# VHH binders against Extracellular exo-alpha-(1->5)-L-arabinofuranosidase ArbA (arbA), part 1

No score or structure here was measured in a lab: all are predicted.

Target 1, 316 residues: Extracellular exo-alpha-(1->5)-L-arabinofuranosidase ArbA (arbA), of Cellvibrio japonicus (p95470)
Amino acid sequence: KQVDVHDPVMTREGDTWYLFSTGPGITIYSSKDRVNWRYSDRAFGTEPTWAKRVSPSFDGHLWAPDIYQHKGLFYLYYSVSAFGKNTSAIGVTVNKTLNPASPDYRWEDKGIVIESVPQRDLWNAIDPAIIADDHGQVWMSFGSFWGGLKLFKLNDDLTRPAEPQEWHSIAKLERSVLMDDSQAGSAQIEAPFILRKGDYYYLFASWGLCCRKGDSTYHLVVGRSKQVTGPYLDKTGRDMNQGGGSLLIKGNKRWVGLGHNSAYTWDGKDYLVLHAYEAADNYLQKLKILNLHWDGEGWPQVDEKELDSYISQRLK
Unless a header shows other numbers, all headers, positions and changes below count from the first letter of the chain; antibody chains aren't numbered by Kabat.
F, E and O stand for the ipSAE by ESMFold2-Fast, ESMFold2 and OpenDDE, each averaged over both directions (binder to target, target to binder). V2 = 0.75 x the mean of E and O + 0.25 x the DockQ between their complexes.
[cut] marks letters that were taken out.
The coordinates of atoms that the task and the answers printed are left out; those that the model quotes come from them. Centres of patches stay.

## First folded at step 5 (VHH; framework vhh_sonelokimab_d1)

Design v10 (from s1 with Y101W W102Y)
Fold by ESMFold2-Fast, scan of step 5:
Structure v10 (fold): chain B 316 residues (1-316), chain A 123 residues (1-123)
Amino acid sequence: as target 1 above (316 residues)
Amino acid sequence: DVQLVESGGGLVQPGGSLRLSCAASGRTFSSYVVGWFRQAPGKEREFIGAISGSGESIYYAVSEKGRFTISRDNSKNTLYLQMNSLRPEDTAVYYCAADQWYGKYSFGDSDYWGQGTLVTVSS
C-alpha cells in the first residue's frame, strides 16, 4: 500500500528520513531509503489549546507542516485554520531529536508564530516554509489565496517575527478590488517553498485548487531571485508578485492535484517532494519524490514519467 | 464509498459511561481517517477526535482528553467512542465521519457522515 499524504515535507536525522504531512496531530513517517515508510509518531495527541480562539471552526486537522533543523533543534511549523477562511495561525513545536526511542524525544509546543484575522489581513496564515538566506538569517514564507504569498524575517529563536519586523509580498495572482477582504476570492495561489541553488533562490508555488478529487486544478509554478526577499521573476521576466510563474509540472489523466511541494538537496542531488491524487485509486493522495534537474539557464525541471515510477510502500 | 451508522446512544445519569459504535459498510474502512463530532441543540457541530486508518494515531479535542477514548477495529469495520464521567453538557447528537482527505479539507467537510445517535445526560 502506498503512503497516503497531503502537504509532505521531509528531513533527515542520521541515516533516517522523516516525513511530515497534514492530518490529525501531524503524521510522522520514517524511512531508511525514502521508498519504504513506517509510521513513527504524531506531533500532537491533543489539539493546541489556542486553536479554537484563533479559528472558531477548527475541527482537529493540523495542516501543511514544515520541518527545519536549527542549532540542535527540529522546528515543526503547522497551520491551524478552517476551510475557506483566514481565521488562521501558524504555530511551532520543537524537539531535540526525531527518534521516538531517544530519551531526549519530546515535542514542546512554543505556540503561535503569526495569526491572520479577517478584514485586518489580506492574507492567510497557513502553509509555512522556512528558508535561511546566504547570511544565515532565517525567513518564513507562507500564504494562501487572498493577497498572495508573504515572506517575513524570523527572530533568533525562530518562534515569532523579528523585531523590527520585516515583511515582503513575494507572489500573488490578481484579486478583484470589489471582493470583500474577508473572502478568499479567486486568486488561487498558495504553498510557497523556497530552495537556494547556486546564486538563486527559487520560489515554488501551487496554483489552482487542491482537495476536490478529479476537479482539482493544482499545479506547480516557479520563479527565482538573487535575493531571498525577491522580486521572484519567472522565465519570461514577469514578477511573481504581479501574476508571474513558470510551469514546472501539472496533472495528467492519471495524476491530478499535483502540488504543495517541498524541495531539497541531499547528498549532492536535488529533489522535489509533493502529493498527487491517483485517478484510478479514487483520487487517493500519494507521496511523490521526483528528481529535480537544472537546464542550461539554471531553471528546474522534472520528469513527469517519475510520477509513475516512484512508488512508496507503507510498512507495518 | 462508505456508509456510516452510529449506535449506542441513550439516556445516562451524570457520572455514567456509554460506548458508541459506528459501523461502516461499502469500501475499505481502513483507508479512511474517521472521527467523532457532536452537536447540541442550537449549537455548532463540535469536533471530539479522530483516528488514522491504521489506528496508530489518535487526536483529541483538548476539552475531552482523558474522559473520551477513540478506537477502531478494522477487522469489524467499526469505530468506537468510549465516554466516561459524562456530564449534562455532553448531551448532544453524536456523529461519526469518514475522510479520505487529510489536505485542506476539514473534517467538517468530510466525504461521509452517519445519521447521528442521541446521548442524553440527565438525572
Scores: ipSAE 0.030, ipTM 0.503, lowest interface PAE 7.3, mean pLDDT 88

Design v11 (from s1 with W102F)
Fold by ESMFold2-Fast, scan of step 5:
Structure v11 (fold): chain B 316 residues (1-316), chain A 123 residues (1-123)
Amino acid sequence: as target 1 above (316 residues)
Amino acid sequence: DVQLVESGGGLVQPGGSLRLSCAASGRTFSSYVVGWFRQAPGKEREFIGAISGSGESIYYAVSEKGRFTISRDNSKNTLYLQMNSLRPEDTAVYYCAADQYFGKYSFGDSDYWGQGTLVTVSS
């Protein structure tokens, strides 16, 4: 049985890999080889006390985590939301170790980092991803639909926006100015993730629709910038904040809904981590880890054949 | 595809207990995440808690933790909600819902819903 995940992110502590995904309490798996996975824990046994206040239609699933290690702590960012709404917040919970057998193991929720409120905000406060720039400043990218993907500086404790607050728009698709601000609209873009490679920051985004089984249109695009704040330009020189984005990978007959990636450099090799729905297995969302290669112009490439060859195994 | 049927509702005195069951028919029920929800007359549907397909992760709404316990028996294709120390405010129709995908579905958007079972807490 392959590991079923949605919105996967990974980190390493010692010789152990940890996988975090959307689900009740955020599901955590561990592995020694990134192929054979066992259940480790969940970050929450009880929903955050503020969840229903922010998102009245919250259904108990915590969405789209990101995991970041900083100054001896693991920071787990998570989203509280409801489908099609921007009544949302990104929260953070911290732990000293990811090993449940450690006497230091305890998830401590630090509460809300940012919140989106309908009519006030033309963004959706979900899909966080953390990136440190070349000066050591830590940033969060986030967003879904509405006015697109945003980036802001985190404070020294990584628990809230730095002051004074400054919001950078890093990617967006066209949204009608006549559409009510409370509506998500048709600007189908979400799930930013930024990887630094050489002199560039690469912004990955998921375009299209997840979460519709065989009708899902999710696919990955990329752009790059020498500055973390952008502009992120695609291969044609078009700004991602003006509808740009170069196709990295899209679905085929077997694999549908490819998206919500993270990207990492481990032991000198680069990897793209994402979910994909297997048509032959009733569109069950499966973990995929693909090698990330670079062409002569410094653009990332993946081999679609690795969707068939990477097979994760869930240990009982 | 899966069909869900709740049972175990009824009239109970304040302070009493009830165990609700949600029987699933169909193959691969263990692949589904299942949530318990309730709806009181004139109110929105309220989340109670959810359990992963393997049963390894259980997650509760903060207001229900300590009084309600969720469990599943995959060999019987059945989910349970144990309710203790019931209060008149717990009076509602209780629903189970099954999702194959995590997190992007909201109330009314789950793959499968039961028809509900009425719980009345009254003297």
Scores: ipSAE 0.085, ipTM 0.572, lowest interface PAE 6.9, mean pLDDT 88

Design v12 (from s1 with W102Y)
Fold by ESMFold2-Fast, scan of step 5:
Structure v12 (fold): chain B 316 residues (1-316), chain A 123 residues (1-123)
Amino acid sequence: as target 1 above (316 residues)
Amino acid sequence: DVQLVESGGGLVQPGGSLRLSCAASGRTFSSYVVGWFRQAPGKEREFIGAISGSGESIYYAVSEKGRFTISRDNSKNTLYLQMNSLRPEDTAVYYCAADQYYGKYSFGDSDYWGQGTLVTVSS
């Protein structure tokens, strides 16, 4: 059986890989080889007590994690939201180790990082991803639909926005000025992830619609900047904050809904991690880890054939 | 764990309306996201929409919004699909599905399906 994931992110502790995904309490898997995966744990046994205050329609699900190791701690960011609403918040929970057998293993929730409120905010506080810049400052990218993807500077303990606050709009698609601010709209963009490689920060974003089985139109686009704050320009020089984005990978007849990626450098090699829905298996969401290559101009490339050749295994 | 049984399908003329029901048995129906799919003859299964356990959040596929309405009654353990202004292309077997866990707006991994109910839109 292949590993069933949505919105996958990974990290490594010692010789063990850990995979985090949307699921009950955030589902955690472990692996020694990034192919054979075992259920490890959930980060939450009970839902955050503040969830229904932020999201009155909250129904017990936690979405779209990111995992970040900083100064001896693992920071797990998670989303609390409801379908089609921006009554949302990104929270953070912290652990000293990812090994459940360790006496130091304990998830400690630090609460809300940011919250979006309908009519007040033209953004949705979900889909966090963490990036450290070349000066060691840590930033969070996030967002879905509405006014697009945002980036803000985190404070020293990575639990809140820095003071004074610093915010940037890094990617967006056109949204009608006639559309009510409480509505998600048609600007189908979400799930930012930034990878630093060479002289550039590369911003990956998911365009289109996830989460509709065969009706999913999700695909990945990319742009790059020499500064973490942008502007992120695509291959044609168009700003991602003005509708730019160069296609990296899209679905085919077998694989649909490709998106919500993370990207990593492991042991000198670069990888793109995402989910894809397999049409022949009732659109079940599956983990894909693809090699990330670079062309002569420094743009990322993936081999679509690796969608068929990477096969994760879910162990006992 | 949940068992799902659809009902309310049948023959309807173009422009007509039909309400489908999906009756659930088992514990904790209100803890499940439930929704509707359809499969037309010779075509792939198509997602229609989903409703949260509380009933407060409803998501519709782009192609279905406006003519179809999803609702649920947790006191009766029943999911509904109201279909208006039916067209011959709406002819399909309609399935309900339940998922204890969901990503954004979907049942990515749902293992609980009904047997389906046939809707034929024809004269």
Scores: ipSAE 0.000, ipTM 0.182, lowest interface PAE 12.4, mean pLDDT 87

Design v13 (from s1 with G103S)
Fold by ESMFold2-Fast, scan of step 5:
Structure v13 (fold): chain B 316 residues (1-316), chain A 123 residues (1-123)
Amino acid sequence: as target 1 above (316 residues)
Amino acid sequence: DVQLVESGGGLVQPGGSLRLSCAASGRTFSSYVVGWFRQAPGKEREFIGAISGSGESIYYAVSEKGRFTISRDNSKNTLYLQMNSLRPEDTAVYYCAADQYWSKYSFGDSDYWGQGTLVTVSS
C-alpha cells in the first residue's frame, strides 16, 4: 500500500526519517530508507483549544505542516482553517525528539504564531514553511489565495513574529479590486517553500487548484533571489510578486494535482517532496520524492518519469 | 453564467433521509464544478462537498463522508445531495454553489450561489 499523504514535509533524527502530513492531529510516519514507512504518531491527540475560536467550521484536520529543527528542539508548524475562508491561524508545537519510544518525547503546543481575520487581512494564515537565512535569522513563508504569499521574521524562540515586525510580500497572482476582502478569489497560488542553494533562495509555489481529484490543476512554479526577502524572479526576470513563476513540474494523464512541495538537501543530494494524485487509483494522494537537478544557469529541474519509479510502501 | 435554485428541504426525524435538488439555468452547467454548503444559525457556512463538471470526481468534507452522497445530472442541469442517517446537528440552511475553479481554499467563494433551503432534523 502506498503512503497516502497530502502536504508532506520531512526531517531526519539520527538515522530515522520522519514524514508529516495533513490529517487529524497531523499524521507522522517514520522510515529508515525513505521508501518503507511506518505509522509513528499524531502530534495532537486532542484539538488545539483555540481552534474553533479562530475557525468555527474547523473539522479536526490540521493542515499543511512544516517541521524545523532549531537549538535542540523540533518545531512543528500547523494550520487551523476551513475551506474557502481566511478564518485561520498557524500554530506551533515543539518536541525534543521525534522518537515516540524516548522518555523525552512529548509534543508541547506553544499556541498561535499568526492569525488571519476576514476583512482585516488580505491573506490566509495557512501553509507555513520555515527558512533560515545566511545570517541565521529564521523566517516563515505562508499563504494561500487572497493577496498571495507572505514572509515574516520570527522572534528568537520561533513562536511569534519578531519585534519590531518585518513583513514582505513574496509572490502573488492578480486579484480583482472589486472582490470583497472576505473572498478567496481566483488568485490560485499557495504553499510556499524556500530552499537555499548556493547563492540563491529558491521560492517554490503551488499554482492552480488541489483537492478535486481528476479536476485538480495544481502544478509547481519557482523563482529565486539572492536575498531571503526577495524579490523572487522567475527565469524571464519577472517578479513572483507580480505574477512571475517558472514551471517546474505539472500533471499528466497518470499523475494529477502535483503540488504542496518541500525541498531538501540530504547527504549531498537535493530532493523535491510533494503529493500527487494517481488517476489509476481513484486519484488517491501519494507521496513522491524526486531528485532535484540543476541546469547550467542554476535552475532546478526534475524528471517526471520519477513519478512512476518512486513507490512508497506503507508498513503496519 | 448559471442561476441556482435549491429545493427539497423540510422537517425530518432523526435517522431519516432527505434528497435535496439544485436546479441550474444556463447553457454551460457541465463546465462548472458544483457543490453543497450548509449554515446553521449563528455559525459560518460549512462546505459539504463538490462534484466535477463531468460528474466523475467527487470530493466530500470528512464530517459528511459516508452519510451524504453528491451526484449531478447534466441533461437536467441538476445537482443532488442525498442525506442519510440525519442527526439534529444536520439542521441548517443548505446552499448549492457553482464555480469554474475550486480548491480547499476557494470553497465558499463561488461565482454563483442559490438562496438556500432549510433542513430541520427534530422529533
Scores: ipSAE 0.000, ipTM 0.186, lowest interface PAE 13.4, mean pLDDT 87

Design v14 (from s1 with G103A)
Fold by ESMFold2-Fast, scan of step 5:
Structure v14 (fold): chain B 316 residues (1-316), chain A 123 residues (1-123)
Amino acid sequence: as target 1 above (316 residues)
Amino acid sequence: DVQLVESGGGLVQPGGSLRLSCAASGRTFSSYVVGWFRQAPGKEREFIGAISGSGESIYYAVSEKGRFTISRDNSKNTLYLQMNSLRPEDTAVYYCAADQYWAKYSFGDSDYWGQGTLVTVSS
């Protein structure tokens, strides 16, 4: 049985890898080898007390986590939302260790980082990802549909926007100006993730639609900038904030709905982590960890054949 | 539970337009995400697009963007697909489907489907 995940992110504590994904309370797996995975825990046994105030249609699933280690603590960012709405918030919960057997193991919810409100915000406060810049300042990228993907500076405790606030629009697709601001619209872009490599920050985004089985059109695009704030330019020099994005991976007849990636450097090697729906297994979402290579111009590349050769195993 | 009945199919000339309707029975229509699918003769079912319960969010398959428009009227428990600039390859049975959980979940894996309406694009 392969590991069934949507929106996977990973971190390491000691010699143990931890995998976080969308689900009730955020599902957590652990592994010693990134191939054989064991269920570990969920971060929330009960929903956040503020969830239904922000999102009245919230159904108990926490979406699209990111995990970030900072000054001896693990910060787990999560999304509270409902389909088709920007009545949403990104929250954060903190733990000293990811080992549930440790006496120090305790998730402590720090509450809302940011909240999107219809008519006020032309963005959706979901799909967080954390990036530290080359000066040690920590930023959050986030967003889905509406006016695209945003980046803002976090405070020193990583629990709120910095004061004074600093915000940037980093990627977007065209949205009709005639559409009411409360509506998501047709700008099919979400799930930003930024990786710093050499002189560049690389912004990955998922274009298209997840969550339609064989009819999913989800695929990954990339752009890069020498500054974390952008502009993120694709291979043709087009700004991602003006519809730019260079295709990284799109899937095939066997693998559909590829997206919601994270990316990491581990032990001197670079990796792309994502989900993909396997057509031969009722389009169930599978964990994929692919090697991330770089061409002579510094652009990331993946071998889609690794979708077939990487096989995760869920231990009983 | 919701029941869905499609209507508005028929024969149309290439370059023409059709508006399909999907009438829903049930008291909680606005709690469902609804979408349009089609199945051409001898081919697999293909997603066209979907609209959230409130009507606030609409998604289209990339190939159909600009030709097809999805809308809903919750006061009439009715869903619409406006199809413009029709081509012979648009010939298919068109289905509406409803699901309570969508966006981060697989749309169209529920049991709430209409029986379909045939659209033929031919001279």
Scores: ipSAE 0.000, ipTM 0.150, lowest interface PAE 12.9, mean pLDDT 86

Design v15 (from s1 with G103N)
Fold by ESMFold2-Fast, scan of step 5:
Structure v15 (fold): chain B 316 residues (1-316), chain A 123 residues (1-123)
Amino acid sequence: as target 1 above (316 residues)
Amino acid sequence: DVQLVESGGGLVQPGGSLRLSCAASGRTFSSYVVGWFRQAPGKEREFIGAISGSGESIYYAVSEKGRFTISRDNSKNTLYLQMNSLRPEDTAVYYCAADQYWNKYSFGDSDYWGQGTLVTVSS
């Protein structure tokens, strides 16, 4: 049967592809061909010791990972949160290899990178994604609802914000000033991911609602900037930090809740990785890997028909 | 549409052991992530741990690792919680829950819940 994932991210070690997704302990699959997948491991067998201190309603699901290779190490970023709350933190755990058979295989949790606290922060510390700029500086984009998506500069160890700190607001939708700061509100935007292509950084974001089966309205928008810090402008020239965003892909009658993408260049080809809920299979969340094409003006495009042609297989 | 029924609760002395069972009927049991929660009188529901549909991935709340063990038998459509070295503070109603998806929905928002089984740890 197909691989069940939400919020998928991927990396490669040698000839093996690894897939990370939301779930208890963060679920890890491996593949030799990006079609046939085997269960590999979880990153956590026990919840982080700080989880319930940050998020009293934490229920054991670790959300929305990102995986980043840096100087011989794999950095796995993960979110601790509770649905509808910004009592949240992004943590990081590190490994020398992704192969569980290696004597060097051991996830070492480095703890909290950033934490959001209700009433203090008008942002939600979830949905991390890592991007290195063309000057070698590493940044984290993150966020969900509240005041939108943020970007900050990471320190040399990639375990906390740089000192002095540098923060940018990169995308947001309008939020009522009458809503209490502790409430998520109506600004339905989350899951940033940044890909560099040619002269531009492309910011992908998920608009709408995930996680409601057939009532999910999740879809992907994009904007671009020549600077990693923005402004990220859509096709009409509207700033994503002022409600801009150009539609990349949305649901249809068969596939619902399309979103939470990552994007990659592998062996000279560009790919969009996301989940989609199959209406005919009780809205079960499924892995989708689509080819990413570029138009004459340098904008990304995907073929909706590939939602039907990419079919993952769970082995054993 | 899966029905969950817990059993195996009862009175046990401090330091004792109990094994709870959660019997599932309805949809294919192996397609669900299933887990255990408990709720003591006057307190919020607390997560204990969860196990993937295949049984390959098991995840525990930090306080329960080492004393509690989660397992499942898909051929019997049954989830288990082995509880060792029980303490008076483990007194609670224990619930099993099933979730179709590993997503941003938490087990607190799970599709299916059992009615609970009472565990009392007292001399």
Scores: ipSAE 0.274, ipTM 0.665, lowest interface PAE 5.3, mean pLDDT 89

Design v16 (from s1 with G103D)
Fold by ESMFold2-Fast, scan of step 5:
Structure v16 (fold): chain B 316 residues (1-316), chain A 123 residues (1-123)
Amino acid sequence: as target 1 above (316 residues)
Amino acid sequence: DVQLVESGGGLVQPGGSLRLSCAASGRTFSSYVVGWFRQAPGKEREFIGAISGSGESIYYAVSEKGRFTISRDNSKNTLYLQMNSLRPEDTAVYYCAADQYWDKYSFGDSDYWGQGTLVTVSS
């Protein structure tokens, strides 16, 4: 059986890889080789006490994590939401180690980082991703539908926006002014992730629709900037905050709904991590780890044939 | 600058299908948001839906959900409305419209409108 994941992110502690994904309490797997995965834990045994206040339709699934290691702590960011709504919040929980056998292992929830409220906010407080800039300042990108993807400066504790606050719109698609602000609309963009490589920050985004089996239209686009705050320009020079985005990877007859990526440099090599739905296996969502290459102009490239060659194994 | 011409209207029986086309002239069609409206006899003009310049984003009015599909082909400078399971109440003149910005307060107050094409659903 392959590993069943949606919205995968990874980190390493010592010689062990840890995989975090959408699920009850956030699902955690561990691996020594990034191929053979064993269930490790969930970050929450009991849902956050504030979850149903923020999101009355919350169903117990925590969405779209990001994991970030900073000064001896692991910061796990998570989303509380309900499908099609921006009654949402991004929270953060911290741990000293990811090894459940350690006496220091304990997830400590630090609460809400940001919250979106219908009619107040034209954005959705989900899909967090953490990026440190070239001066060591830490930022969060986030967002789904509505008015697009945002970036804000985090405080020194990485638990809330910095004061004074600094916010940027980094990517968006057209949204009808005829839509009420409480509605998601058809601006099908979410799941930002920023990777720093050489002189550039690369913004990855998922365009289209996830979560519809064979009717999913999810695919990945990219743009880049020399500044973490943007503007992020695609290969044609179009601003991602004005509908720009260069195709990185799209589904085929076998693999559908490709998206919600993270990206990493491990041991001098670059990787794209995402989920994909396998048509031949009733559109079951599967972990994919692809090699990320760079062309002569410094743009990322992946080989879609690696969707067939990377096969995760779920250990008992 | 865009000029719009609708075609594909006609008489169709209840339960039938029609595909309307809206041909655009001008060299910036792909930069425009384009959409469909209809006006039934004795009624006000009704918004059906709109599609972004790239074709990646589509908005539909709730009442038409599932029966009507909007698409565009920028290589042919053409907007389409596929209408299925037609009802007598769908009888109307159908108009296409173009607007450069979704940040305008009213789609439909655009200077770029077609002349309209009549669809009659009757047995």
Scores: ipSAE 0.000, ipTM 0.098, lowest interface PAE 19.0, mean pLDDT 86

Design v17 (from s1 with Y105F)
Fold by ESMFold2-Fast, scan of step 5:
Structure v17 (fold): chain B 316 residues (1-316), chain A 123 residues (1-123)
Amino acid sequence: as target 1 above (316 residues)
Amino acid sequence: DVQLVESGGGLVQPGGSLRLSCAASGRTFSSYVVGWFRQAPGKEREFIGAISGSGESIYYAVSEKGRFTISRDNSKNTLYLQMNSLRPEDTAVYYCAADQYWGKFSFGDSDYWGQGTLVTVSS
């Protein structure tokens, strides 16, 4: 039996690890060791009632979750969209515990956080990721294609943008000003994730195309800033909002479509979590958990050889 | 504008194979992105995958899992879905759809859909 994992994010409650991924209702797995995974639940038994209104071509799959623990609650952010469209929204559902055996276990949907509308917005409201700054303010990064990746300040309830609103453009690739705003275009960038390490915030982004088997060009780039709002500069000093980004990892003949990462510090060690398609296994999506190392200048590094480790094989 | 007609559906035993065809009318089939959807009784439509006008870029969704292959023949204005190792859960009406914009794939906006062909996987 194989488990398909796309756009993985993780959290811990007590001694149990939980993995969330793109799928019907958002698929949830649990593990005691981050190696052996068991199906736990889905966050939605029925799709959100507003989904077809926002995204008429919505196919029932909720995309690209992020999970964030705040003040005794777990906040699960999710994307409603359709391939190649920015008729999209990020929603949030909350739970007091991730243990389905608990009497307190109940996902409560809080509805739409933000919505992108064609012609109005030069961005796509998908691929959320939550980051708290060093003053405890919570922010959401998000975005795909169009005008790139955005960051905005969340309200105290983490359910909508703060008032007054504060927005920043944090990463983008060149897009023709003559291209219609309703079109995704060729600016192949999405899936932001921010990790705070030492004096820096590190912005990871996926460049290229997922979801095309052997034709997938997905790979990860990184930049950093001493402020959560940016500018995020790559190793050459180029702003990610001006096409900058330092390569972290890319595909090879065995592994393609590497991307949509999250990143974490667990028990004093740093990890990069992503999916990759295995060419020898019909391009099936595999969970990858790689060690994050840091060079003398404080830049993250991964060992490509860890893609061949037994960790991905134990997800079955 | 394009008109689409599906064919090739029918009854098949578990483990069997079927090839669905979608015939398009019009002069510019090669300029369209075309794809496959399915809808099981009582469920919403599920995206299977799409193929670019040239045939060089193919996107597969979760239902693919190495069992389904999409191809096209622009000389015949035809899209194909090869289905192998069929399972009872693959029972559905299969639809083809077309859009002019790769990366702006919007079947709900374009209304370029076929009528559907029924596939039943049963003993």
Scores: ipSAE 0.000, ipTM 0.155, lowest interface PAE 14.8, mean pLDDT 84

